# VH-VL binders against Counting factor-associated protein A (cfaA), part 21

Target 1, 212 residues: Counting factor-associated protein A (cfaA), of Dictyostelium discoideum (Social amoeba) (q54z64)
Amino acid sequence: QFISIQKYDFSGNCKNSSDSASSFEASSESAAICMQNDLLSGIVTNEGVCLIFNEVPTTFIISTKGDYIVRSIYDINDNNCQGGIIENKAIEIDECFVECADDYHGSTYLFSTETSLNYPSNTFMEISYNGECDGQWKTSFNYLQYYIVNKCNVAHEIETHTFSVGCNSTSSWVSEYAGEVCTVEPTVTTSYPIVDNCGDLDNSNFIDYCNI
Short names: E, the ipSAE of ESMFold2; O, the ipSAE of ESMFold2 at other seeds; V2, 0.75 times the mean of E and O plus 0.25 times the DockQ between their complexes.

## First folded at step 7 (VH-VL; framework fv_libivirumab)

Design Ha (from B02t with heavy chain S102T Y105T K106R; at its last look DockQ between E and O 0.62; V2 from the best seeds 0.00; counts 0 for: pae O 2.2 > 2)
Fold by ESMFold2 at other seeds, look of step 7:
Structure Ha (fold): chain C 212 residues (1-212), chain A 122 residues (1-122), chain B 112 residues (1-112)
Amino acid sequence: as target 1 above (212 residues)
Amino acid sequence: QVQLVESGGGVVRPGRSLRLSCAASGFTFSNYAINWVRQAPGKGLEWVAIIWYDGSNKYYRDSVKGRFTISRDDSKNTLYLQMNSLRTEDTAVYYCAKGGYTYGTRYYFDYWGLGTTVTVSS
Amino acid sequence: DIVMTQSPLSLSVTPGEPASISCRSSQSLLHRNGYTYLDWYLQKPGHSPQLLIYLGSYRASGVPDRFSGSGSGTEYTLKISRVEAEDVGVYYCMQALQTPLTFGQGTKLEIK
């Protein structure tokens, strides 16, 4: 089984989070909307794999009854999630919810489980996989993170700006925009080469993939 | 209790070599990226190199590429910096610093050693 | 390489008063994940540096809430709401987006 984490355009206002002040707490009290045309990015992962979620080292497992996902949070620089768990949180499966950063900012998520590997087309993808460094990531992947290409996003927390992600066979880029919505002309575009490298510790390999 | 202890600094002439060590304790060393950061006398901080927990992902500032080699021995919980062809501009206090993660670009240095002094003069 | 420029380079503050330190980057520090990769460090006299702020605004563990970070695009600010004697030292911003990692020149904070 795979865990699918989908991030959508923020659809709530965090309702003054008076019942909960934690930015990492799932808000079961918010009315959130997860429409597919609002999908911005996502993660597909195996259970127990260490990954970065909202900039914190995290593992996810499916509960024994299969009715929720346990999110385990680790120290900020615990690269392999092998230190002590700081906190466990339960996340409802197939329930759209808001995770608030503060009283006025948050992200909208949908967590689900899948029996086969699925990811959207028209994405820039970052993939972690194990085993031989042969580019055959689907047979041994740990997790993947995808970003919908040419979709308008709002930047997190330090500022309110918009941006979009693009890619082709040789590069990816991030375009920033001055307004609260992505206009025709970005103010700046930053480009990156496509990554394909092999690690020797823990047999981890990494590949960028422009899925268009 | 996290500790990082640098050693191997000293006074050397230009063109010579020196090997720095950083002994780590109080955390599982093999799980973390480790860095070298230096500070010339009376100057600001300058990042030198990083090695990821996978041991093969190594990055260097341009001025030391080809001369310095970062390495780690996880069985000894020790980070190394082999410094060859030393120049007077390499004179600095060298710190080891814990931080970084596997995929993406974030580097947080949450723990630093006390530093070891390298002086290159003749 | 991303150049980080701090101002002021030196600052004298009366205890109990606020302080503000600016940092400018030569390129955007915004990542495709929507986060801005800027850190702040304090080096107290005779000590090694310590992390204060990461991702532009998140306080490191044990850092008092009188320290705050903000900014947008290429311009960032560290604020201290009420300066205390223990805050003396040199403050550095650092871009954490890409190698080579680069620091600002430092801002020396002194008590008047």
Scores: ipSAE 0.484, ipTM 0.752, lowest interface PAE 2.2, mean pLDDT 83
Fold by ESMFold2, look of step 7:
Structure Ha (fold): chain C 212 residues (1-212), chain A 122 residues (1-122), chain B 112 residues (1-112)
Amino acid sequence: as target 1 above (212 residues)
Amino acid sequence: QVQLVESGGGVVRPGRSLRLSCAASGFTFSNYAINWVRQAPGKGLEWVAIIWYDGSNKYYRDSVKGRFTISRDDSKNTLYLQMNSLRTEDTAVYYCAKGGYTYGTRYYFDYWGLGTTVTVSS
Amino acid sequence: DIVMTQSPLSLSVTPGEPASISCRSSQSLLHRNGYTYLDWYLQKPGHSPQLLIYLGSYRASGVPDRFSGSGSGTEYTLKISRVEAEDVGVYYCMQALQTPLTFGQGTKLEIK
C-alpha cells in the first residue's frame, strides 16, 4: 500500500498550548479541517522509504501499526535513515492535524493510506525511482512529491509574504508576492530547469514532471 | 563526538596534484553528505564540492570542475579530494564539512574540520 | 550562481550594544516548500567556522538567543542584541538553496 502525506492551508487553532517541538503530533486542541480545495502539496511513498521531508525539516521513515502511521525520526542530516532512531511519533490514519510554529501560525497535514497510486492533476512533481534510468518511474518509484500549481502559499516565518508554484515542460518556478494573498503581479519569480538525473547502478534516479 | 580531520595538504608548484583526506568519526559516515570548503589566505569562505551519502551525486564549483574529484570510502569513514592541475588560485585552507544540499531538502554545515593548508606557488 | 553581498564588511561595537549585519542575494532564497535557505556562520580568530543560524531564523544548537536572523526575498539580517567579547570574528551568510553553494564576503566584528 501507499502512504500519502498531504499539506493543506493552515486551519485549526494553535493558541491552546501549542508546541512547535512536536512535529506531526496529533492534537485534539487543534480542530483541523483538510478540504481538497485547500491542498497545497503532498508526498506519496511506501513503508520503509527514507524521507527527507521538504514540508517540515525532518528525516524519517514511515511505517504503519494498526490504525496509526508511525514516523521513525532520524538526525535531520541523515540521508538514508540507517543511523539510530531518535524518536517514534504516531498519527492516526486519515486524521487531520496541525503542526504549530507559534500561537497563531502552523501547517495542516493529512496522513492516509491507499491501495493504488494517486496524485492530483495540475502539479509540479519531483520523483525518486530505482532501476534503469529510462523515465519509467511509475513502476519503481521510491516516493513522489507534488506541489499544486497556481496555489497561494504562506511562507514560513514571514507571514506577510506569499508565493505560488508553476511549471511547464522545460521549467518550474516560484513566484513571490508582497501581500497576504497572491496578487496578479508577483514581486519576483525564480525559475528552475526541469531535471532528469541518473543515479549509478545501485542508486535512485531523479526526475521532475509537470503534470498539467 | 563528531570529529572531522583533514590531511594531505602541502606546498606544490602549479600543474601538480595533491590528494586531501578527511577522516570522520563520531557519526555513521555512510548516512551523510560531506563537503569541501576552502578559504584563501585573508579571504572569505568558498564552497568547493559535495558528495552525497551514496556517492552517486557529486557537484563542484565551476572553477574546479574537471580538475578536482570528490570521493568517499565508507569502509574507512574517509572523504577524499583529488586535486589535479593545481593553480595558484587554489591556494587555501581546505575544510571538510558535514551536511549539504540534496535534491528536495535542506542541509547546513553543522560540523567542520580543522582544515589542511594547500599552497600552490612557483 | 547566486551572488551573496554582505554589509558592512567591518564593524566595531562597544560591549553590551547591539550589532546588525546585512546580507543580500542576487535572487530569492525562498524554496517552493516555503522555507528560506539562508545560513549564518561565525569564524572566530584562529578557528574553523561554526553554524549560527539556518533557514533564515533557526538557531543552531548551543547558540545564545541574543543572536537572531530575519529577512525575506533577497534581503537578510543577522542581529546580536548585546555584543559580548566572545562574539568577535568574521560572520558569513551562505545560501543553501542551490549548488554552487555561495558565501557572502564576510563581516569582521571587533570590540571597541
Scores: ipSAE 0.516, ipTM 0.769, lowest interface PAE 1.7, mean pLDDT 81
ESMFold2 (binder alone), look of step 7: mean pLDDT 92; pTM 0.947

Design Hb (from B02t with heavy chain G100T S102T K106R Y107S; at its last look DockQ between E and O 0.66; V2 from the best seeds 0.59)
Fold by ESMFold2 at other seeds, look of step 7:
Parts: C-alpha cells; sequence; structure tokens
Structure Hb (fold): chain C 212 residues (1-212), chain A 122 residues (1-122), chain B 112 residues (1-112)
C-alpha cells in the first residue's frame, strides 16, 4: 500500500490553536471544507521511507489494522531516520486537518492510503527511488513529490508573498509575486532544467518529470 | 558533545597531492551529509564539496571537480578530501561542516571543525 | 552559480545600537516547497564560522533573539536589535538552494 499526502490551500485562522510544536493537532474543519480547497501539491510514498516533510526527517507507516497513519519525526539533520524518534503523531486516514505554523499561517492536509499508484495530471514531479536505475521509476520509487502547475501558493513564514510552479518537457520554473495573490506579472521567475540523475556515477536516485 | 577535527593540512608545492581527514564524534556520523568549506587567507568562505549520508551523491564546486574527491568511511566516523593537482589558488583553511543537502531542501552547517591549513607554494 | 552580494562590507556600531546587513542574490532563493534557502553565519575573530539564521528567518539553537532575518525574492536582511561586544566578527550570507553553495563576501562588524 501507498500513503498519499495531499496539501490544500489554506485561508483559515490559526489564532489560539494548540501549540503545533509540542502537541498533536486536530483539525476542527470538516471534510467538506477540505474539499472546497484547491489541491496545491502532494506526496505519494511507500511505508517506512525516510523523507523530509515540512523540513524535518519523517517516516510514515500505516497502523496494523489500517485505520490510522503513524508519523514519526526525527532530528532535523537525521537524513536516514535512524537517530531515534523524537515524536510520534497519529493521523486519521481520510480526515482533513490543519497544521499551523503560527497564528495566521498553516497548511491543510488529507492523508489517505492507496493500493495502486495515483497522481494528478498537470504536475511537476520529483521522484526519489531506492531500486535499480532502469528508467522505470513507477515500479521502483521510494516516494514522489508533485506540485500542481499554475496554482497559486503562499510562501512560508519569512514574509507574505505568493508563487506558482510551471514546467514543460525541458524545464521547470517558480514564479514569485509581490502581492498576496498570484497576479498576471510575476516579479521574479526562476527556471531549472529537467533533471534525470539516474546512472550518474556520483549522483543517482532522482528524476524530474513534467506530467504534461 | 559534537566535535569535528580536521587534519592532514600542510605546505606542498603546486601539482602535488594532499589528503585531508575530518574525525567526527558526539553524533551518529552515518546520519548526516558532510561538507568541506575553505577560506583563503584574508578572504571569505567558499564551499568545496558535499557527500550525502550514504555516499550516494557527491557534489563539487567547478574549480575542484576532477581534482578533488570527497569520500567517507562510516566505520571510522571519518570524512576525507583527496586533493590532487594542487594549485596556489587552493591555499586556504579547510573546514569540515555538518549539514544536509537533499536535492532542493535544507542545506545549512550547524557544526564546524576548527580547520586545517593547506598552503600551496613554491 | 548564484552570486551573493553583501552590503555593507564593513560596519562600525556603537554598543546598544541596532545594525542591519543586506544580502542580494542573483536569482530567487525560493524553492517550490515554499521555503527560502538563505542562511546567515558569524565568524568571530579567531574562530570557526557559526550558524545564526537558516531558511531566511529561523534562529539556530543558542542564538539570542536580538538577531533576526527577513526578506524574500532576491533581497535579504540580517538585523541585530542591540549590538553587544560579543557580536563582533564577519557575517556571511549563504544560499542553500542549489550547488555550488555560495557565500556573500562577508560584512565585518566592529564596535565603535
Amino acid sequence: as target 1 above (212 residues)
Amino acid sequence: QVQLVESGGGVVRPGRSLRLSCAASGFTFSNYAINWVRQAPGKGLEWVAIIWYDGSNKYYRDSVKGRFTISRDDSKNTLYLQMNSLRTEDTAVYYCAKGTYTYGYRSYFDYWGLGTTVTVSS
Amino acid sequence: DIVMTQSPLSLSVTPGEPASISCRSSQSLLHRNGYTYLDWYLQKPGHSPQLLIYLGSYRASGVPDRFSGSGSGTEYTLKISRVEAEDVGVYYCMQALQTPLTFGQGTKLEIK
């Protein structure tokens, strides 16, 4: 089974929420509210894979009965998730919840499980794999991270601004906007070549993919 | 207590080789990417190379690529920098620095060694 | 390569007064994950560099709250709300978005 983590647009108010750094946080928002938000990005991962989630090393595993997901958090620089678990968090499957960064900023998530690999169209994807470098990433990946193209996102914490992600067959880009909405004219656009690092003697295990 | 101790610096002529070591203690070395950063006399900081926690990926600044090789021995908690075809421009204090680089994600250096001096001159 | 440009390159400050150091990048340091990959380091006289600020605004462990980072896009600022004698040294910004990782030229802070 795969674990699907979907991030949705957040426009709520985290004021007076529980301390996100030291406690489990439960969303008071219903599934209907979560479905009204646009999907921004997501992760599809195998169980027990070490990945960076919200800038901390994290593993996810489905509970024995399959009724919740355990998020295990490790030391911030523990790249292989072997330095001991700092915190465990039980996450309800198929229940929309909010994770607050501060009183006015947060993220809305939906965690689910899937028996087959699914990901949205119109995405830029980064794929990590832990298998043979055979060009068939769909059968050998550890996790994949996707970003919906041309969707307006709010940047994290340093100050309020917005950005969008785009790609084509040869490049990806990030466009920044001065205001709180993505306007017609970005202030900065940064482009990157599409990277296929498979088979490099010194660099392996990563593929970029523009999904249409 | 986290500690990084560089060694292997010295005075060498151009064209020669030198191998730097960085001995790590006070943390589980195999969990972390490690970097080399250098500082020429009276100059600023310059990143040199990184190796990932499992050795699967190595990156170098262009001016040293093909001449320097970063490696690690997790059984000895030791990082290495093999420096071949040394040039006078490689003269610097070399630091090892503990940090993370996972393709487009956080890469910062929370602990640094004391440095070892490499002087390349005639 | 992303070029990092610091201003000023030298700064003299009366103890107890604020200080501000600017850093400009040749391209945006915002990653598609929504984080900005800009760090600040202090190298005190005779010492190795030490991390002050990461991801543009997060203080490293043990760093006093008189240090703060801000900025976005290509322009970033380190502020010290009240300069103390132990703050002397050379301050560097660094981009951590892509290899090669690159530092600014450094800003030497002195007590007047």
Scores: ipSAE 0.539, ipTM 0.781, lowest interface PAE 1.9, mean pLDDT 82
Fold by ESMFold2, look of step 7:
Structure Hb (fold): chain C 212 residues (1-212), chain A 122 residues (1-122), chain B 112 residues (1-112)
Amino acid sequence: as target 1 above (212 residues)
Amino acid sequence: QVQLVESGGGVVRPGRSLRLSCAASGFTFSNYAINWVRQAPGKGLEWVAIIWYDGSNKYYRDSVKGRFTISRDDSKNTLYLQMNSLRTEDTAVYYCAKGTYTYGYRSYFDYWGLGTTVTVSS
Amino acid sequence: DIVMTQSPLSLSVTPGEPASISCRSSQSLLHRNGYTYLDWYLQKPGHSPQLLIYLGSYRASGVPDRFSGSGSGTEYTLKISRVEAEDVGVYYCMQALQTPLTFGQGTKLEIK
């Protein structure tokens, strides 16, 4: 099984959160809440892989009954997830997770499991895997990160800033916009070549893929 | 407390080799990418190389690639820089610097050693 | 390679007055994950460098509130609201978006 984490746009209001116990903390809601907004990006991974999620070292596992996904959180300085677990957060499978940073900013996530590898079309993807350079990444990858192309995202900046992702067969790019919403014209666009870092004796394998 | 202590610097002629060591303590060494950064006399900082937490990835600035080798021994909490075919342009104080984020190159350096001096001259 | 250009390269400040240091990158440092990979370091006389600001605006542990970072795109600023004697040294910006990691030339801060 694979663990799928989808990030959706948050255009609502984080004020007056119904979770009176923790106005700044994440809460769980039905999948319908997430799917009211645009899908922005996602991660597909295997159980127990240490990755950075929401800026903290994290592993994900499925409960013994398969009812929920457990996010095990490690100290910010434990980038290998080998120290003690600080906290476990359980989210029911196919349940929307809303995390507010302040009254007007937040993120929503849908956590699910899948028996086969699935990811949307119209994405730029980055795949991490180990082993041979023979294109067998789908059976041996560590994680797959994807970004929906031509969707407006809010940057993590003190000053309000938005951006979108694009790609074609030879390059990917990030287009930036000055305002709180992506306008018609970007102010800056930065392009990157499609990467295939495989066969380097000093490095693991990374593949970029424009899935359009 | 986090500490990084470099050693192995010295004065050598061009074309010779040196091996620098960086002894780490006060943190779980195997969790972090570690970097070498150098500073030539009277000049600014220059990044040299990085090794990821698990040793799976190593990156070098172009001017040292093929001559320098970064490595780590997690059982000894020690980072190494093997410097071959040294040139006068390699003269600098060499610092080891602890990264953040396990995946290394998108990383800021939260702790630095005191540095060890390498002088390459005839 | 991403070129980092600092301005000014040197400044002299009366204690208690503000200081501002600019850093320009040859390309945007915004990653598609939404973070901007720009850091600031201080090297005090006779010492190794120390981290001040990471990801554009976050203060490192133990750094006073009088230090702040801002900017986006290709323009970034470090501000010191009230310069103190202990702030003397050379300030460097660094991009951490891609290898090779690159530093600005440094800005030497002196007390008048």
Scores: ipSAE 0.581, ipTM 0.800, lowest interface PAE 1.6, mean pLDDT 83
ESMFold2 (binder alone), look of step 7: mean pLDDT 92; pTM 0.950

Design Hw (from B02t with heavy chain S102T Y105S K106W Y107T; at its last look DockQ between E and O 0.72; V2 from the best seeds 0.00; counts 0 for: pae O 2.2 > 2)
Fold by ESMFold2, look of step 7:
Structure Hw (fold): chain C 212 residues (1-212), chain A 122 residues (1-122), chain B 112 residues (1-112)
Amino acid sequence: as target 1 above (212 residues)
Amino acid sequence: QVQLVESGGGVVRPGRSLRLSCAASGFTFSNYAINWVRQAPGKGLEWVAIIWYDGSNKYYRDSVKGRFTISRDDSKNTLYLQMNSLRTEDTAVYYCAKGGYTYGSWTYFDYWGLGTTVTVSS
Amino acid sequence: DIVMTQSPLSLSVTPGEPASISCRSSQSLLHRNGYTYLDWYLQKPGHSPQLLIYLGSYRASGVPDRFSGSGSGTEYTLKISRVEAEDVGVYYCMQALQTPLTFGQGTKLEIK
């Protein structure tokens, strides 16, 4: 089965929670709201795959236990998750929760399990996969990471500003905006070519996909 | 405690070869990407190469591609840099640095060695 | 390649006074995951570099609160609210958004 991690517009309360970047809190009694209209991005992966979790920079493995998804957290640069486990955190399957960076900043997440591969339309996707370079990533991917196109995001801790992601068949881009709202006029837009990299011994297979 | 110790530096003539080693301890070496970073005398830092934890990804700066080879031996907790066809501009202190590089992810170097000096002169 | 340009290239500061070091990139370092891939390193005299700030604003373990990182777009700043004698050395910014990883030229900080 697949594990889905969805990131939503921040909804919740980080005041009176831990203020460290490595602190995590999940509480079923402090309901966050995960509305599909508020979806920003997500990751789909298999159990046991080593992931880098971007909200609070940590490396983890995801597994399931009963009605819970367990994140086993490793050192931030542990690329294969085989060092010592720093912490295990359990999150109720399909329960919306908040992870806080400080009293005023955090992200809202939903962790779920799925029997079939699902991902939203109108996304830019980055996929890591194994095996032959034949474009059949859906059966062999390690993870896919997706970003809702033309959706306003708040950038992480450097100063308050916002950004959106766009793509077409040849390029993806990030547009930045001043302040807390994405206007129609970005202050800077950075473009990247679409990647379809089928490496040899030195590189893994990676593919970008504009799912519009 | 994390420790990185470089060795194998020396004085060589242009066109010759040299192999650097970096002995790692205090962490599970096979879990981490490792880098070579160099610093020419009186100059700033210059990234040279990275090898991923399992050896599956290796990246080089353009000026060393085809001449330098990064490799690792996890049974000896040792990183290597084979430097062929050395040029005078390769003269520098070479550091190994612990840290990951992946597409779209974490990159910083949290631990550095003390460096080993390579001098390429006629 | 992403070019990193630091200013000033040298700085002389009275102990206890603030200092500010700027770093400009040839393109934004904001990744679509919302993080800014900009790190700061300090190389003290006779030592190898050490990490100060990662992902734009996160302090490495053991780094005093008087160090802070900020910036957006292509302009980034390392601030030292109160310079101490132990802060002497060369400061480097580095982008980690894409290979080749690139450093700024360095800023040498001295005590007046």
Scores: ipSAE 0.572, ipTM 0.791, lowest interface PAE 1.5, mean pLDDT 82
Fold by ESMFold2 at other seeds, look of step 7:
Parts: structure tokens; sequence; C-alpha cells
Structure Hw (fold): chain C 212 residues (1-212), chain A 122 residues (1-122), chain B 112 residues (1-112)
């Protein structure tokens, strides 16, 4: 089974929130809503894989009965998730929830489990995998991170800024916007080549994939 | 608490080799990426190399690639920098610095050693 | 390589007054995950560098709240709301978006 983590556009209120970025409690002010048209990005991972979630080393394991997911949080500098768990959190499967940063800022998530690999179209994807350098990552991947192409996101900066992700067969890019919406012309666009890091002496396997 | 102690610096002629060591304590060494950063006399900071927590990934600045090798021995809580074919421009204080690096390009150096001095002179 | 350019390279400030240090990058440091990969360090005279700010605006443990980081695009600023005597030293910005990791040239802060 795979664990699917979907991040949606925030549409709630975190007024009088008691949690930080590491809490998965539902807001006391409103129930979270995860509408498919509001999907921004996501992760598909195997159980027990060490990955970065909300900039903190994290592992996810499905409970013995399969009725919830255990998120284990490690020290920010624990790059392999071996230095002892700081915090465990139980996450309800298929239940939309809000994680608040402060009274006015948060993220909306949906965690689910899947028996087959599934990911949306119109995405830029980054895949971590094991195995041969033959492009067959689906049978040996550790996790993948995807970003919906041409979707407006809010950046994690002091001043509110927005950005969008794009890609084609040779490159990906990030376009920044000065305002709270991506309707103004971008102020900066940064382009990156499509990466295939397989077989590098000093690197683990990963690939970029523009799924459009 | 967290301590990083560099050693192995010295004065050598160009073309020679040195091996720097960084002894770590106060944290679980095998969980962390470690870096070498250098500072030439009277100059600013210059990143040299990073090795990931499991030793599987190593990155170097271009000017040292092929000449320097970063490595770690987790059983001894020690980071190494093997410096071959030394040049006069490698003269600097070398610091080890604790910090992570991931595919998301996330890193910062929260603890630094006191440094060890390498002088390469003809 | 991402080039980091600091200004000013030297700054003299009256105690209790504010200070600002600018850092410009040759490309945006915003990652597609929504975080900006810029750090600030202080090297006090005779000491090793110490982390002040990471991911653009987050204060490291033990750093006073009179230090703040801001910026977007390719322009970043470290602000000290009220300079104190212990703030003397050389300040460096560093980008952590891609290897090679690169520092600015440094800004020496002195008390008038």
Amino acid sequence: as target 1 above (212 residues)
Amino acid sequence: QVQLVESGGGVVRPGRSLRLSCAASGFTFSNYAINWVRQAPGKGLEWVAIIWYDGSNKYYRDSVKGRFTISRDDSKNTLYLQMNSLRTEDTAVYYCAKGGYTYGSWTYFDYWGLGTTVTVSS
Amino acid sequence: DIVMTQSPLSLSVTPGEPASISCRSSQSLLHRNGYTYLDWYLQKPGHSPQLLIYLGSYRASGVPDRFSGSGSGTEYTLKISRVEAEDVGVYYCMQALQTPLTFGQGTKLEIK
C-alpha cells in the first residue's frame, strides 16, 4: 500500500489556533474542506520512508488495522530519521484537516492509502527511486512529490507572495508574483533543466518528470 | 553539548596532501550531513563540500572537485577531508559545520567547529 | 553557480539605532515547495560563524527578536532593530537552494 498526501488551497480560519506547523488537529472554528479543484500538490510514499514534510524529517506508517496513519516527527537536522522521534501524531485516513501556522495562515491536507500508484495529470514530479538506470521508476520508487502545473500557491515568506509551477519536456520553472493572486505578471521566473541523476558517483537516483 | 573539533591542519608545499579530521560529540553523528567551509586569510566564507548522513551523496565546489574527498566514519563520529594536490589558493582556516541537505535544497549550519589552519606555500 | 552580492561591505552604526544589510542573488531562491533558501550568519571577532536566520525569515535558537530577515525574488534584507555592542562582527548571507552553496562577501558591522 501507498500513502497519499494531498495539499489543498487553504480555505478555513485558524483564529485562536493552539497549534504550530507540526499539529494535525482540526480547527475549532470550522471543519476543513478538501475540494478536488483546490488541489495544489502532493506526495505519494511507501511506509517508513524518511522524507521531508513541512521542512521536518518525517516518516509515515499505516496503523496495524489500517484505520489511521502514524506521522513520526524527527529533529530538523535528523536527515535519516534515526535520531529518535520527537513526536508521533495519529492522522485520520480520508479526513480533510487544517494545520495552522498562526491565526491567519494554514495548510489543508488529506491523507489516504492506495493499493496502486496514482497521481494527477498536469503535474511536475520529482521521484526518488532505487534500481536500474532504465527509467522504470514505478517499480522501485521510494516517494514522489508532485506539483499541479499553473496553479497559484502562497509562498512561505514574511510578505505575502504567490507563485506557480510550470514544465515542459526539457525544463521546469517557478514564476513569482508580488500580490496575493497569480493574476499579475510574474516578477521573476526561474527555469531548471529536467534532471535525471541516475548513476552519478556522488548521488542517489532521482528523476524529474513533466506529466502533461 | 554539541562540539566539533577540527585537526590535521599544517604548513605544506604545493602539490602535497593533508587529511583534516572533525571529531563530533553531543549529537547522534550518523543522523546528520556535515560540511567543510573555509576562510582564506582576510577573506569571506567559502563552502567546500558536504556529505550526507549515510555517506551516499557528496557534493563539492568546482575548484576542489577531483582533488578533495569528503568522507565519514560513523563508528568514530568523525568527518574527514582528504586534500590532494594542494594549491596556494587552498590556504585557509577550515571549519566543519553541522547541517542538512536534501533534494529540496534545504540546509543551514547550526554548529561550527573552531577551525584548523591549512597553509600551502612554496 | 548562484552569485550572492552583499551591500554595504562595511557599516558603522550608533548604538540603539537600526541597521540593514542587503543581499542580492543572481536568481530567485524560492523553491517550488514554497520556501526561500537564504540563511544569515554572524562571525564575531575571533569566533566561528553562528547561524542567525534560516529559510529567509526564521530565527535560529537563542537569536534575539531584534534580528529579522525578509525579502523576495532576488533581494533579501537582514535588519537589526536596535544595534547593541555584541552585534559587532561580519555578517554573511548564504544561498542553500543548490550546490555549490555560496556566501555573500560579508558586511562588517562596527559601533560608532
Scores: ipSAE 0.508, ipTM 0.776, lowest interface PAE 2.2, mean pLDDT 83
ESMFold2 (binder alone), look of step 7: mean pLDDT 92; pTM 0.953

